# Miniprotein binders against Mucin-6 (MUC6): the designs that were tried, part 29

Target 1, 185 residues: Mucin-6 (MUC6), of Homo sapiens (Human) (q6w4x9r395to579)
Amino acid sequence: GHCSLEGGSFVTTFDARPYRFHGTCTYILLQSPQLPEDGALMAVYDKSGVSHSETSLVAVVYLSRQDKIVISQDEVVTNNGEAKWLPYKTRNITVFRQTSTHLQMATSFGLELVVQLRPIFQAYVTVGPQFRGQTRGLCGNFNGDTTDDFTTSMGIAEGTASLFVDSWRAGNCPAALERETDPCS

## First folded at step 7 (miniprotein)

Design zc38 (from yc6 with L31Y)
Fold by ESMFold2-Fast, scan of step 7:
Structure zc38 (fold): chain B 185 residues (1-185), chain A 112 residues (1-112)
Amino acid sequence: as target 1 above (185 residues)
Amino acid sequence: DIREEVKKLLEEARKLIEEAKKAGDLEAVRYLFEAVWTLIEALKTGDPEKISEALLKVSEALIEAAEKLGDPEAVEKLLEAQELLRKALEENNPELIKEAIKLIKEAAELLG
């Protein structure tokens, strides 16, 4: 299956359901028992325009018990907070420059991530058939049925994206760390 | 960033290497020696991070050789070694690591 995060605010799930993303936080893209050591793929979104009206993807994170690999729009790759030179390899994961504008994270466990750096920061997630019906998060449940792709973290199928997206929030919002926005403004 | 700095220096090294025929760069030879030991450790332990560490040391040797206008044959062998090490990471093939070690030793001989 293929899931895409494009144009700063557009997502297509593994079951090919498109929707628009409006949040500004870290969100779970993919959780699955097929990912080793409690692994999860996450996306970081922020508002970056002068009016702060547009949502944009700013980083993709792979988090497990051993690794926190961050690939950011400024073309920096870190693991556990330390910058890494490419190609960067661990036992099961390799991050390398696929083209002048694309980075790839290849894994031994059926997950592949391709990140477009230019002209717009975008991400493409590919998973093997072992993930079918075993995924959760913004990329949907990969069960061949688009009607339940908005299944929240609580297991409830929503008809719209807003509650679905909000249910997959994870951790602190990067907007609070990257900009001086008064909570009252 | 470390990644962008290494790429910039490596690209500058590629430009400079076509201008030179020199041998005896001790700093480049030191980096190559460190790369060989690191790759031997990768073969012993199966630790892929050691291959990445060796790639970094080969990049440092290329920068040193290019800055001192080192032997272009040595630089060519190091570029071939880098490509073999990248393929070793992608294909998980230890035979490519052995071939890269051979090229690194040949480059060190030309520089030393």
Scores: ipSAE 0.000, ipTM 0.067, lowest interface PAE 24.2, mean pLDDT 70

Design zc39 (from yc6 with I17L)
Fold by ESMFold2-Fast, scan of step 7:
Structure zc39 (fold): chain B 185 residues (1-185), chain A 112 residues (1-112)
Amino acid sequence: as target 1 above (185 residues)
Amino acid sequence: DIREEVKKLLEEARKLLEEAKKAGDLEAVRLLFEAVWTLIEALKTGDPEKISEALLKVSEALIEAAEKLGDPEAVEKLLEAQELLRKALEENNPELIKEAIKLIKEAAELLG
């Protein structure tokens, strides 16, 4: 399955449901029992002066019991707070420059992340078939049914993006509900 | 029964999740989101094994919080709960799950 975070704050879920939100927080992008050591992929959004949405993706974080890998729009890669030169390899994860404008995080457990650094910071998440029906977060539940793609962190299916997005906040920040925009509702 | 006690624990886990968000503790937030979701899934199945797995996840998040707060009593209760949950899985003994839930709830109340 394929999930994308593009231009400003547009998201397309693993079940191909597009939506947009306004928020400045760290959000759970992907959690799954298929991720080792209680791993989770997170997306960091911050205020943008040039975007019509006024928010944009600024970093992607992979967090597990062993690793805190941060890939930022400033082209800095850190693990557990230490800057790393590419290619950077751990036992199960390799981060490397795929092209002059793209970084890739490849894993041994069926998750692949590609980030576009220029001209706009964007992220593309690919998961193997073992993740089907076993994902949760902003990328949706990957069950082949778009009607429940807005399943909140409390396990409730919502009809709009605003309640869904706010439920996956992972930081100390204001609720996205005040500025929700969902062109696909 | 076990399901009613797990529902009460789910409310404590939600409360701790909100406090972890306020503290900016991304690791605790990650573990507590995992624990909340696992508890919800366990309640859907009613499977004692799934419930035990969920409670181990909750106890891991609470141990991290207790260690940061310097609360040795909460840590001790959570470690005892983990031992009871592992024994419950090995012996297929649901009464040990009930005892573990009591200890986890007591630890959560000390932390919250």
Scores: ipSAE 0.006, ipTM 0.412, lowest interface PAE 9.3, mean pLDDT 75

Design zc4 (from yc6 with A13L)
Fold by ESMFold2-Fast, scan of step 7:
Structure zc4 (fold): chain B 185 residues (1-185), chain A 112 residues (1-112)
Amino acid sequence: as target 1 above (185 residues)
Amino acid sequence: DIREEVKKLLEELRKLIEEAKKAGDLEAVRLLFEAVWTLIEALKTGDPEKISEALLKVSEALIEAAEKLGDPEAVEKLLEAQELLRKALEENNPELIKEAIKLIKEAAELLG
């Protein structure tokens, strides 16, 4: 399955449900029992320099018992607070420059992350079939049913993106604003 | 009955998650979210064995938090809860599960 984080805080879940929000926080992007060592992907959002009314992805974090890998929009990669030259390899994770504008984090456990650095910072998450029905976070539950894609951290299906996004905050941050659909209001 | 006790525990875990967020402890937030989700999934099954296994994982996450915060009373309650959960699994006794949930909830209250 494929989940995307694109400009203007647009997210498309593993079940292909699109939504948009306005938020400045670190959010749980993906958790799953399929991730080793209690691993989790997190996404960091902050105010966009292009428009004060918009927020954008500024970093992606992979956090486990062993690693804290941060890939930021300024093209810096760190693990456990220490800057790393690419390609950077651990036992199960390799971070490398895929193209002049893209970095890739490849893993041995069925997770792949591609980060676009230019012209705008964006992320693309790919998970293997073993993750089906076993994901949670901003990328949804990957169960083939979009009606419960907004399942919160407490297991409640919400009707709005903002309540869903707020439930996955990993930091002490302001509440997200709804941006999903607004033809006229 | 067990379902209502688990709901009360989930409310205390929600409060702990908010405190971990305020502390900027991403590791604690990660572990607590994982524990809560495991417990919610187990609750959906209605299976006392799965609920007991989920509660053991919750207690493990809380022991890490309690040791980090230096709260020996919370650690002691959680270790007792783990012993009760092991006995509950061995003897198929739901009353021991309820006693364990009460101890875990008390530990969570001490930590929040």
Scores: ipSAE 0.506, ipTM 0.759, lowest interface PAE 2.1, mean pLDDT 83
ESMFold2 (binder alone), alone request of step 7: mean pLDDT 82; pTM 0.805

Design zc40 (from yc6 with I17M)
Fold by ESMFold2-Fast, scan of step 7:
Order: sequence, then C-alpha cells, then structure tokens
Structure zc40 (fold): chain B 185 residues (1-185), chain A 112 residues (1-112)
Amino acid sequence: as target 1 above (185 residues)
Amino acid sequence: DIREEVKKLLEEARKLMEEAKKAGDLEAVRLLFEAVWTLIEALKTGDPEKISEALLKVSEALIEAAEKLGDPEAVEKLLEAQELLRKALEENNPELIKEAIKLIKEAAELLG
C-alpha cells in the first residue's frame, strides 16, 4: 500500500482516500504490530506561508525502542539526536540519497519511506502486504474500505477529517478544529 | 465483569497519554498509543483468553512508559500484574485476571 503527504497539507491514505487538514503538531502517521520494537512513523507540521491557517510538513520521525530517526526539511538526518552522514545503515534500516532531491529510508520489515526535500518537502510511505488491515494513524487502516479510513485513536470511524486528525496528535498542541471554527478566540 | 474493567482501564490509559503529551515525551506517547489500541482490540474480541493476552501486552507498554516517566511504584505493580496474568492463563483462574486488572488500574492512576 501507498500513503502520501503532499503539497504541504494534503494526505492520501493507504486505501486512496484523500483529505486535507490544518494543524501544527506532531501526529502519529503509522503504527502497526508489523513494526518491530513498537515502532511508529510520525509527521511534524508547522505554519507556512503568509496565511495563519496554512500548514506544511517539516519533518518525518521514525521512533522505536532502538531508534529515533528524524528527517527534516533542512536536509539533516539524525538518529537518537546525532547527525548522520548518508548512507546511514543500522541492522534493519538504511537511509540514503535516492536522487539529488530525494532521501529514502528502506527497512527489512516491509516499510519504505521516500522524502522529497525540494522544491516542496513531501513524504511517501509504502508498506508491504503483511500490513493489510493492520495499520493505524493518519495513513488509515489499509483494509480496502475507504468508509473507515478516518478511524480515530479510539477505534471509532469518523465522517470528517478534523476529529480523525486531532485524535492522532502526539504533542501538547492546539486542536486543528478549534483554530478552523473559532479563529478569533 | 472483566470487559467493563478493561473499559475503565482504557479511560485511565487515555488520561496517562494526555499527561505524557504535556510532558513532551514522544517515546512515552508512542507506547501509550500502543497500550490504548491494544485495549481497544481486546474489547472487540470479548474472549477472556484474548483479553488476558492483551492485558499482558498492555502491561509491557505501561512498564516502558512508567520507566520513562520515572515511577518505580507503578513498574512494581505492573510486574506483579504480569505474574498474576501468567498464572491465570496456566491455572484457568479468572479471579487472578481480576486482581491483575486492579493492579494495572492502580499503576495507571499513579502515572497520572
């Protein structure tokens, strides 16, 4: 399956459901029992442009018991807080420059991440068939049914993106929904 | 009713996750999302044996979170809960599952 984070604030889930949100937080992008050492992908969003409601992807984080790999729009790659020269290889993960504008994180456990650095910071997540029906987070549940792609962190399928996105916040951040519905407060 | 106790534990795990978010501890938040999701999956099955297996996994996630949050009393309660759950599975004794849930809830309350 394929999930994409494009154009600053657009997401397409593993089941090909597109949505857009405006938020400034770290969010759970992907969690699954198929990820070793309780691994998770996270996406970091911050404000961009002249519009106060405009947000963009600024970093992608892979976090497990062993690793904290951060790939930022500044083209810096760190693991556990230390900057790494590419190609960087661990037992199960290799981060390397795929093209002059793209980095790739390849894994032995069926997860692949491609990050576009320029002209716009974007991310593309690919998972193998073993992940089918076993994913959760902003990329959806990968079960072939788009009607439950907005499954919240509490396991409830929502009809709108706002409640879904807010349920996957990993930081102490303002809710995207509150900013959109009452910008003057 | 074990399922009703698991539902109450889910509420405590959610409170714990909000405290971890306030602390800015992404590692603790990651583990607590795992714990919350495991509890939700256990509630969907309704099978006492599957609930017990899920509670063992939940206690592992809460131990990691408790260690990162620095609460040794919570860790001790969770380790005792794991031993009770293992005995419950071996002896087919539902009262030990009840005791384990009580300890897991006490640990969650200590953590926030």
Scores: ipSAE 0.486, ipTM 0.749, lowest interface PAE 2.1, mean pLDDT 80

Design zc41 (from yc6 with L10I)
Fold by ESMFold2-Fast, scan of step 7:
Structure zc41 (fold): chain B 185 residues (1-185), chain A 112 residues (1-112)
Amino acid sequence: as target 1 above (185 residues)
Amino acid sequence: DIREEVKKLIEEARKLIEEAKKAGDLEAVRLLFEAVWTLIEALKTGDPEKISEALLKVSEALIEAAEKLGDPEAVEKLLEAQELLRKALEENNPELIKEAIKLIKEAAELLG
């Protein structure tokens, strides 16, 4: 499955449900029992440019019992707070420059992250078939049904993207604001 | 009723998540989100055995986190909780699950 964080404020879930929001927080992007050592992928959003109402992706974090890998829009990669030169390899994770504008984090456990650095910081998450029906977070539940893609951290399907997104906040942050992506009601 | 005690544990874990967020402890937030989700999924099954397995798995994950952080008091509380959970499941005794939940909450506070 494929999940994308694009255009500063758009998300497309593993089941291909698009939605939009803006907020200033770290959010749980992906959690799954298929991720080793209690791993989680997180997305950091912050203010975009001069506007106080616009936000964009500024970093992606992979956090487990052993690692805290941060890939920033500034093209800095850290693990457990220490800057790393690319290519950077651990036992199960390799971070490398795929192109002049893209970094890739490849793993041995079926997760792949590609980050576009320029002109807009964007992220693309790919998971193997073992993750089907076993994901949660901003990328959705990967169950083949878009109807319940806004399943909150409490397991409840919500009607709005903002309530869904707020349930996945990992920081002490203000509530996210929803941007309309589907005018049909 | 085991289901009602698990629902109470989920509500207490939600409070711990908010405290961990205020503390800026992303590792505690990650573990607590995993714990809550594991319990919610088990509760949906309505199966006491699956609920029991979920509680044990949650306590095991917290033990590993406590060991990594070097908190022997949290480890001791969680090991006691596991023993209470095992006994509660064998005897179908929700009072022992309540005691285990108290110990898990205390351990989570030490980790956050």
Scores: ipSAE 0.507, ipTM 0.776, lowest interface PAE 1.8, mean pLDDT 79

Design zc42 (from yc6 with L10F)
Fold by ESMFold2-Fast, scan of step 7:
Structure zc42 (fold): chain B 185 residues (1-185), chain A 112 residues (1-112)
Amino acid sequence: as target 1 above (185 residues)
Amino acid sequence: DIREEVKKLFEEARKLIEEAKKAGDLEAVRLLFEAVWTLIEALKTGDPEKISEALLKVSEALIEAAEKLGDPEAVEKLLEAQELLRKALEENNPELIKEAIKLIKEAAELLG
């Protein structure tokens, strides 16, 4: 399955449900029992540098009991607060430069992350078939049904993106606002 | 009823997640969300063994939080809950699961 974080604050879930939000917080992007050591993928959003009325992805974090890998829009990679030169390898995770504008985090447990650094910071999450029906977070539940993709952190299916997104906040931040796609271009 | 006791535990877990968010403790938030999700999935099965395993995971997340905060009373209650859950699995005794939930809830209240 594929989940994307694009164009600042657009998200497409593993079941291909698109939505948009306005938020300045760290959010749980992906949780699953398939992730070792209670791992979770998180996304950090802040005010956009292009438009002050918009928010954008500024970092992606992989957090487990052993690792806190942060990949930021400033092209800095850290683990547990220490800057790392690429390629960076642990037992189960390798972070490397895939192209001049893309970094990749490859894992042994069926998760792959590709981040586009330029011209706009964006993230692409790929998970293997073992994750089907076993995911939670902003990327949805990967069960083949888009009607329940807005399942909150307490297991309740919501009809609006804002309530869904707010339930996955991992920081002490203001509530997210729903954002509509610009129909003019 | 195990489901009724778990609903009360979810209320305490929600408070604890909000306190961890306020403290900026991303690790605690991650572990608590994982534990809650595991418990929700276990409840769907109706299997006391899976529910006990999920509760052990909840108690583990809370022990890490309690140790970080230096709260030995909360740690003691959680270790006692883990013993009750192990005994429940060994004896197939669902009443011990209810007692464990009570202790986990009391520990969560001390921490939140």
Scores: ipSAE 0.074, ipTM 0.553, lowest interface PAE 6.9, mean pLDDT 79

Design zc43 (from yc6 with R14K)
Fold by ESMFold2-Fast, scan of step 7:
Structure zc43 (fold): chain B 185 residues (1-185), chain A 112 residues (1-112)
Amino acid sequence: as target 1 above (185 residues)
Amino acid sequence: DIREEVKKLLEEAKKLIEEAKKAGDLEAVRLLFEAVWTLIEALKTGDPEKISEALLKVSEALIEAAEKLGDPEAVEKLLEAQELLRKALEENNPELIKEAIKLIKEAAELLG
């Protein structure tokens, strides 16, 4: 399945339901029992640089018991607060430059993330078939039915995007990104 | 019954999630969201074994929060709850699940 975060604040869920929202927080993008060590993919939004009345994606975070990988719009990759040179490899995750404008995070557990850095910061999430019906968060439940894609963090299906998005908020607004460290440390 | 006790625990868990969000503790929020969802899904099955497994996840998330806050009393209650849940799974004894829920709820109240 494929989920996209495009054009600032547009989202298309794994079941192909499109929506847009306004937000300046960190949100749960994807949680699933298929992710090891209680892993979660998160999206950080802030005010747009070209129009302060709009919000846009500024970072993507993968957080598990071992790793806190942050990929930000300024083209910095950190893990557990330490800046990393690419390609960066762990036992189960590899982050590398796919093209001059795209980074990829490949995993051994069926999750793939592609981040477009320029001209607009955007993210594309791909999950294997084992994730079907096993996802939750902004990318939806991946059950083949778009009518319940707005299922909140408490398991309630909402008719509108605003309550759905707010239920997946993971921090206070505005979001605080992890402090960047020297790549030489 | 177990279902009603779990509902009470979910209300305490919701309060802790809001406190973790205020603190900017993304790790705590991640673990609490995972634990709460697992518990909600287990409750839909009506299976005491799945509910017990979900409660172990809730207790694990709360132990991490209690250790960060330096609350040894909450940690001790949660460790006792985990032992009761393991015994409940081994003995197929639902009364031990109720005792564990009480301890987890008391720990959540100490942390909230």
Scores: ipSAE 0.505, ipTM 0.750, lowest interface PAE 2.1, mean pLDDT 82

Design zc44 (from yc6 with R14Q)
Fold by ESMFold2-Fast, scan of step 7:
Structure zc44 (fold): chain B 185 residues (1-185), chain A 112 residues (1-112)
Amino acid sequence: as target 1 above (185 residues)
Amino acid sequence: DIREEVKKLLEEAQKLIEEAKKAGDLEAVRLLFEAVWTLIEALKTGDPEKISEALLKVSEALIEAAEKLGDPEAVEKLLEAQELLRKALEENNPELIKEAIKLIKEAAELLG
């Protein structure tokens, strides 16, 4: 399955449900029992432009008991706070430059991350079939049913993206803003 | 009974998640989100074994928080809860699960 974080603040879940939000925080992007050592992908959003409600992706974080890999829009890759030269390899994870504008994090456990650095910072998450029905976070639950893609961190299905997104905040941040006139967007 | 006790525990866990967020402790937030989700999934099954395994995850996350905060009473209660949960799994005894939930709740209240 494929989840995308594009165009600054647009997200398409593993079940292909699109949504947008306006928040400045670190959010849980993906958690799953299929990730080793209680691993999690997180997405960092910060302000973009002059509008207080406009935000964009600025970094992606993979956090487990052994690793804290941060890939940021300024093309810096760190693990546990230390900058790394590419290609960077651990037992189960390799981060390398796929093209002049794209980095890839490949893993041995069925997770793949591709980050576009330019012209706009964007991320693409791919998970193997073993993740089906076993994911949670901003990328949704990958169960083939889009009606419950906005399942909060407490297991409640919501109709609006902002309540869903706010439930996955990993930082002490302001609530996301919903600018859509459609209450289901 | 177990379902209602777990709901109260989830409320205390939510408070701890907010405190971890304020502290900027992404590791604690990660572990608490994992534990809470595992517990919610276990509740849906109604399976005492899965609930016990999920509660062990919650107690593990809370022990890390308690040790960072230097709260030996909370650590002691959580270690006792883990012992009860291990016995519940070995003996297939759901009554021990209820006692463990009480101890985990008390520890969470001390930490929140």
Scores: ipSAE 0.579, ipTM 0.791, lowest interface PAE 1.8, mean pLDDT 83

Design zc45 (from yc6 with R14Y)
Fold by ESMFold2-Fast, scan of step 7:
Structure zc45 (fold): chain B 185 residues (1-185), chain A 112 residues (1-112)
Amino acid sequence: as target 1 above (185 residues)
Amino acid sequence: DIREEVKKLLEEAYKLIEEAKKAGDLEAVRLLFEAVWTLIEALKTGDPEKISEALLKVSEALIEAAEKLGDPEAVEKLLEAQELLRKALEENNPELIKEAIKLIKEAAELLG
């Protein structure tokens, strides 16, 4: 399955449900029993530099008992607080430059992350079939049904993206605002 | 009943998640979210064995938090709870699960 995080805080879940929000926090993007060492993928959002008061992705974090890999919009990659030159390899994870504008984090456990650095910082998450029905977080539950993609951290399906997003906050941050695309704008 | 006791434990776990967020402890937030979700999924099965396994996961996350905070009373309660859960799995005894939940809840209250 494929989940995307695009500029202006647009997200498309593994079951292809699109939504948008306004938020400045670290959010749980993906958790699953399929991730080793209690691993989790997290997304960091902050206010964008543009005049429209939008928020945007500024970093992606993979956090487990062994690793804290941070890929930031500044094109810096760290693990456990130490800056790393690419390609960077651990036992199960390799981070490398895929193109002049894209980094890839490849894993041995069925997770792949591609980060676009320029012109806009964006992330694309791919998971193997073993993750089907076993994911939770901003990318949804990957069960083939979009009607319950807004399942909160409490296991409740919500009708609004803002309540869903807020339930996956990993930091002490203000509540997210729901953002609608206006077809007349 | 086990389901009602687990629901009360989930409420305490959510409070701890909020406190971990305020502390900026991303590691604790990660582990607590994982434990809570494992427990929610186990409750849906209604299987005491799955619930016991999920409670062991919760106790592990809480032990890590208790050790970081230097709370030996919470650690002691959680270790006792883990022994009761392992015994429950070996003996197929649901009453030991209830006793373990009580100890885990007490430890969570000490930590929050």
Scores: ipSAE 0.249, ipTM 0.642, lowest interface PAE 4.6, mean pLDDT 80

Design zc46 (from yc6 with E18D)
Fold by ESMFold2-Fast, scan of step 7:
Structure zc46 (fold): chain B 185 residues (1-185), chain A 112 residues (1-112)
Amino acid sequence: as target 1 above (185 residues)
Amino acid sequence: DIREEVKKLLEEARKLIDEAKKAGDLEAVRLLFEAVWTLIEALKTGDPEKISEALLKVSEALIEAAEKLGDPEAVEKLLEAQELLRKALEENNPELIKEAIKLIKEAAELLG
C-alpha cells in the first residue's frame, strides 16, 4: 500500500482517503506490530509561506529502540543525532540517494520511504501486504475501508480530520486547525 | 472486571502521553502510543494472554519514563507487575493480571 505527504499539508492514506490539515508538530505517521523494535515513522510539520495551508513537511523521522533516523528538508541525514554520509547502512535499513532530488530509505521489514527534496519537500511511504489491517497513524489503518481511516490514537473513529490528526501529535504543540472554506473571510 | 480496570489504566496512560509530549520525549511518546494501541487491540480479543502481553509493553514504556524522572518507587511497582504478568501467562491465572493492573495504575499515578 501507498501513503503520500504532498503539497505542504496534503495526506493520502493507505486506503486512498485524501485530507488536509493546518498543524505544526511532530505526528505519528505509521505504527504497526510489523515494525521491529517498536519502530514508528513520524512526520514533522512547521509553518510555511509557500503552501496554501500555511504548513509544510520539514522532516521525516524513523524511530525505534535502536535508531533515530532523521531526513530533513536541508538534505541532512542523521542517526541518533550524528550526521551520516550516504549511502548509510544499518543491519536492516539503508538510506541512499535514489536520484539527484530524491532519497530512499529501504528496509528489510517491508517498509520503504522515498523523500523528494526539491522542488518541494514531500514523502512517499510504501508498505508490503503483511501490513494490511495492521497500521495506525496519519496514513490510516490499511484495511480497505475508508470510513474508519480517521481512527484516533485511542481507537475512536472520527468524522473529521482535525480531531484525528490532533490525536496523533507526538510533540508539545498547538492543536491542528480545520481547513478554512473561505480564504478571504 | 479486567476490561474495566484496563479502561481506567488507558485514562492514566493518556495523561502520561501528554506529560511525555510536554517533556519533548519523542521516544517515550512513541513507546506509550505503541503500548496503548497494543492494549486496545488486545481488549478487542478478550484473550487474557494477549492482554497480559500488552500490559508487559505498557509496563516497559512506563519503566523508561520512571527511570528518566528518577522515581524508584514507580520502577519497583512496574517490575513487580511484570513478574505477576509473567506468572499469569505461565499459570493461566487471570487474578494475577488484576493484581498487575493495580500496580501499573499506582506507578502511572506516581508518574502523572
Scores: ipSAE 0.107, ipTM 0.558, lowest interface PAE 6.3, mean pLDDT 79

Design zc47 (from yc6 with A23L)
Fold by ESMFold2-Fast, scan of step 7:
Structure zc47 (fold): chain B 185 residues (1-185), chain A 112 residues (1-112)
Amino acid sequence: as target 1 above (185 residues)
Amino acid sequence: DIREEVKKLLEEARKLIEEAKKLGDLEAVRLLFEAVWTLIEALKTGDPEKISEALLKVSEALIEAAEKLGDPEAVEKLLEAQELLRKALEENNPELIKEAIKLIKEAAELLG
């Protein structure tokens, strides 16, 4: 399955449901029992440099019991707070420069992250078939049904992206603004 | 009813997530989100064994959070809760689950 974080604040879930939100926080992007060491992928949003009234993706974080890998729009990669030169390898994770504008985090457990650094910071998440029906977070539940893609952190299916996104906030931040827009609706 | 006690624990876990967010502890937030999801899945089964296993996961997440926050009293209560849950699984005794939930709630209140 494929999930994308594009154009500053647009998200397309693993079940191909597009939505947009307006918020400045760290959010749970992906959690799954298929991720080792209680791993989670998180997305950090902040005020947009293009438009001060909007937000954009500024960093992606992979956090487990062993690792805190941060890939930022400033092209800095850290693990547990220490800057790393690429390629950077751990037991199960390799971070490397795929092209002059893209970084890739490859794993042994069926998760792949590609980050576009320029012209706009964007992220693309790929998960193997073992993740089907086993995901939660901003990327949705990967169950083949888009009607419950807005399942909150408390297991409630919501009709609005705003409530869904706010439920996955991991930081001490204000709630996302009421700008629930589905670009394909 | 064990399910009703677990629902009350979910409310406490919601409060703990908010407290962990205020502290900026992303690792505690991550673990608590996983624990809450595990409890929600266990509630769908209605099986005391599944509920006990889910509570062990919750206590594990809370111990990690308590250790990072430097709260030894919360850690001790959670370790005691884990022992009660292990005994509940061994003895098929729902009364021990209730005692463990009480200790987990007390630890949660210490954490925020």
Scores: ipSAE 0.448, ipTM 0.738, lowest interface PAE 2.4, mean pLDDT 80

Design zc48 (from yc6 with D25S)
Fold by ESMFold2-Fast, scan of step 7:
Structure zc48 (fold): chain B 185 residues (1-185), chain A 112 residues (1-112)
Amino acid sequence: as target 1 above (185 residues)
Amino acid sequence: DIREEVKKLLEEARKLIEEAKKAGSLEAVRLLFEAVWTLIEALKTGDPEKISEALLKVSEALIEAAEKLGDPEAVEKLLEAQELLRKALEENNPELIKEAIKLIKEAAELLG
């Protein structure tokens, strides 16, 4: 399955449900028992550097019991706070420059992440079939049914994106703006 | 019976997640999200063993948060809860799961 974080504020879930994102925090993007060592993908959103007060993706984080890999819009890759030269390899994860404008994080456990650095910071998540029905977070539950893609961290399917997004906040940050618009509505 | 106690704990899970966020530990928040989802899945099966395993993960996440906040009373209650959960699995005794849930709730309240 494929999940995308594009245009600074848009997300398309593994079940192809699009929605718009408001909020400035670290959010759980993908959590699954299929990820080793309690691994999770997180997405960091902050204010746009443009004149508009829009939210935009600024970093993607893979966090497990052993690793905290951060890929930022400044083209810096760190693990556990230390800057790393590419290609960077661990036993199960390799981060490398796929093209002059794209980084890839390849794993042995069926997760692939491609980050576009320029012209706009964007992320693309691909998971293997073993993840079907086994995902939680902003990328949805990957069960083939778009009607429950807004399943909150408490296991409740919401009709709107705002409560869904707020339930997946990983930081001590303000809740998303109430005027958030669901493009599927 | 155990399902009803777990449902009450899940009703408080948003508070538990918020307390972990206040601790400022992304590790604790990540573990708690994993544990909550494991609890939700275990509750659907009605399997006391799976519920106990999920509660152990909840207690691990809360210990991480409690240690960061420097709350030794919360840590003590969570360690006691883990011992009760391990005994519940060993003895096939669901009553011990209820006692463990009570201690986890008390620890969460201390962290709030």
Scores: ipSAE 0.411, ipTM 0.742, lowest interface PAE 3.0, mean pLDDT 82

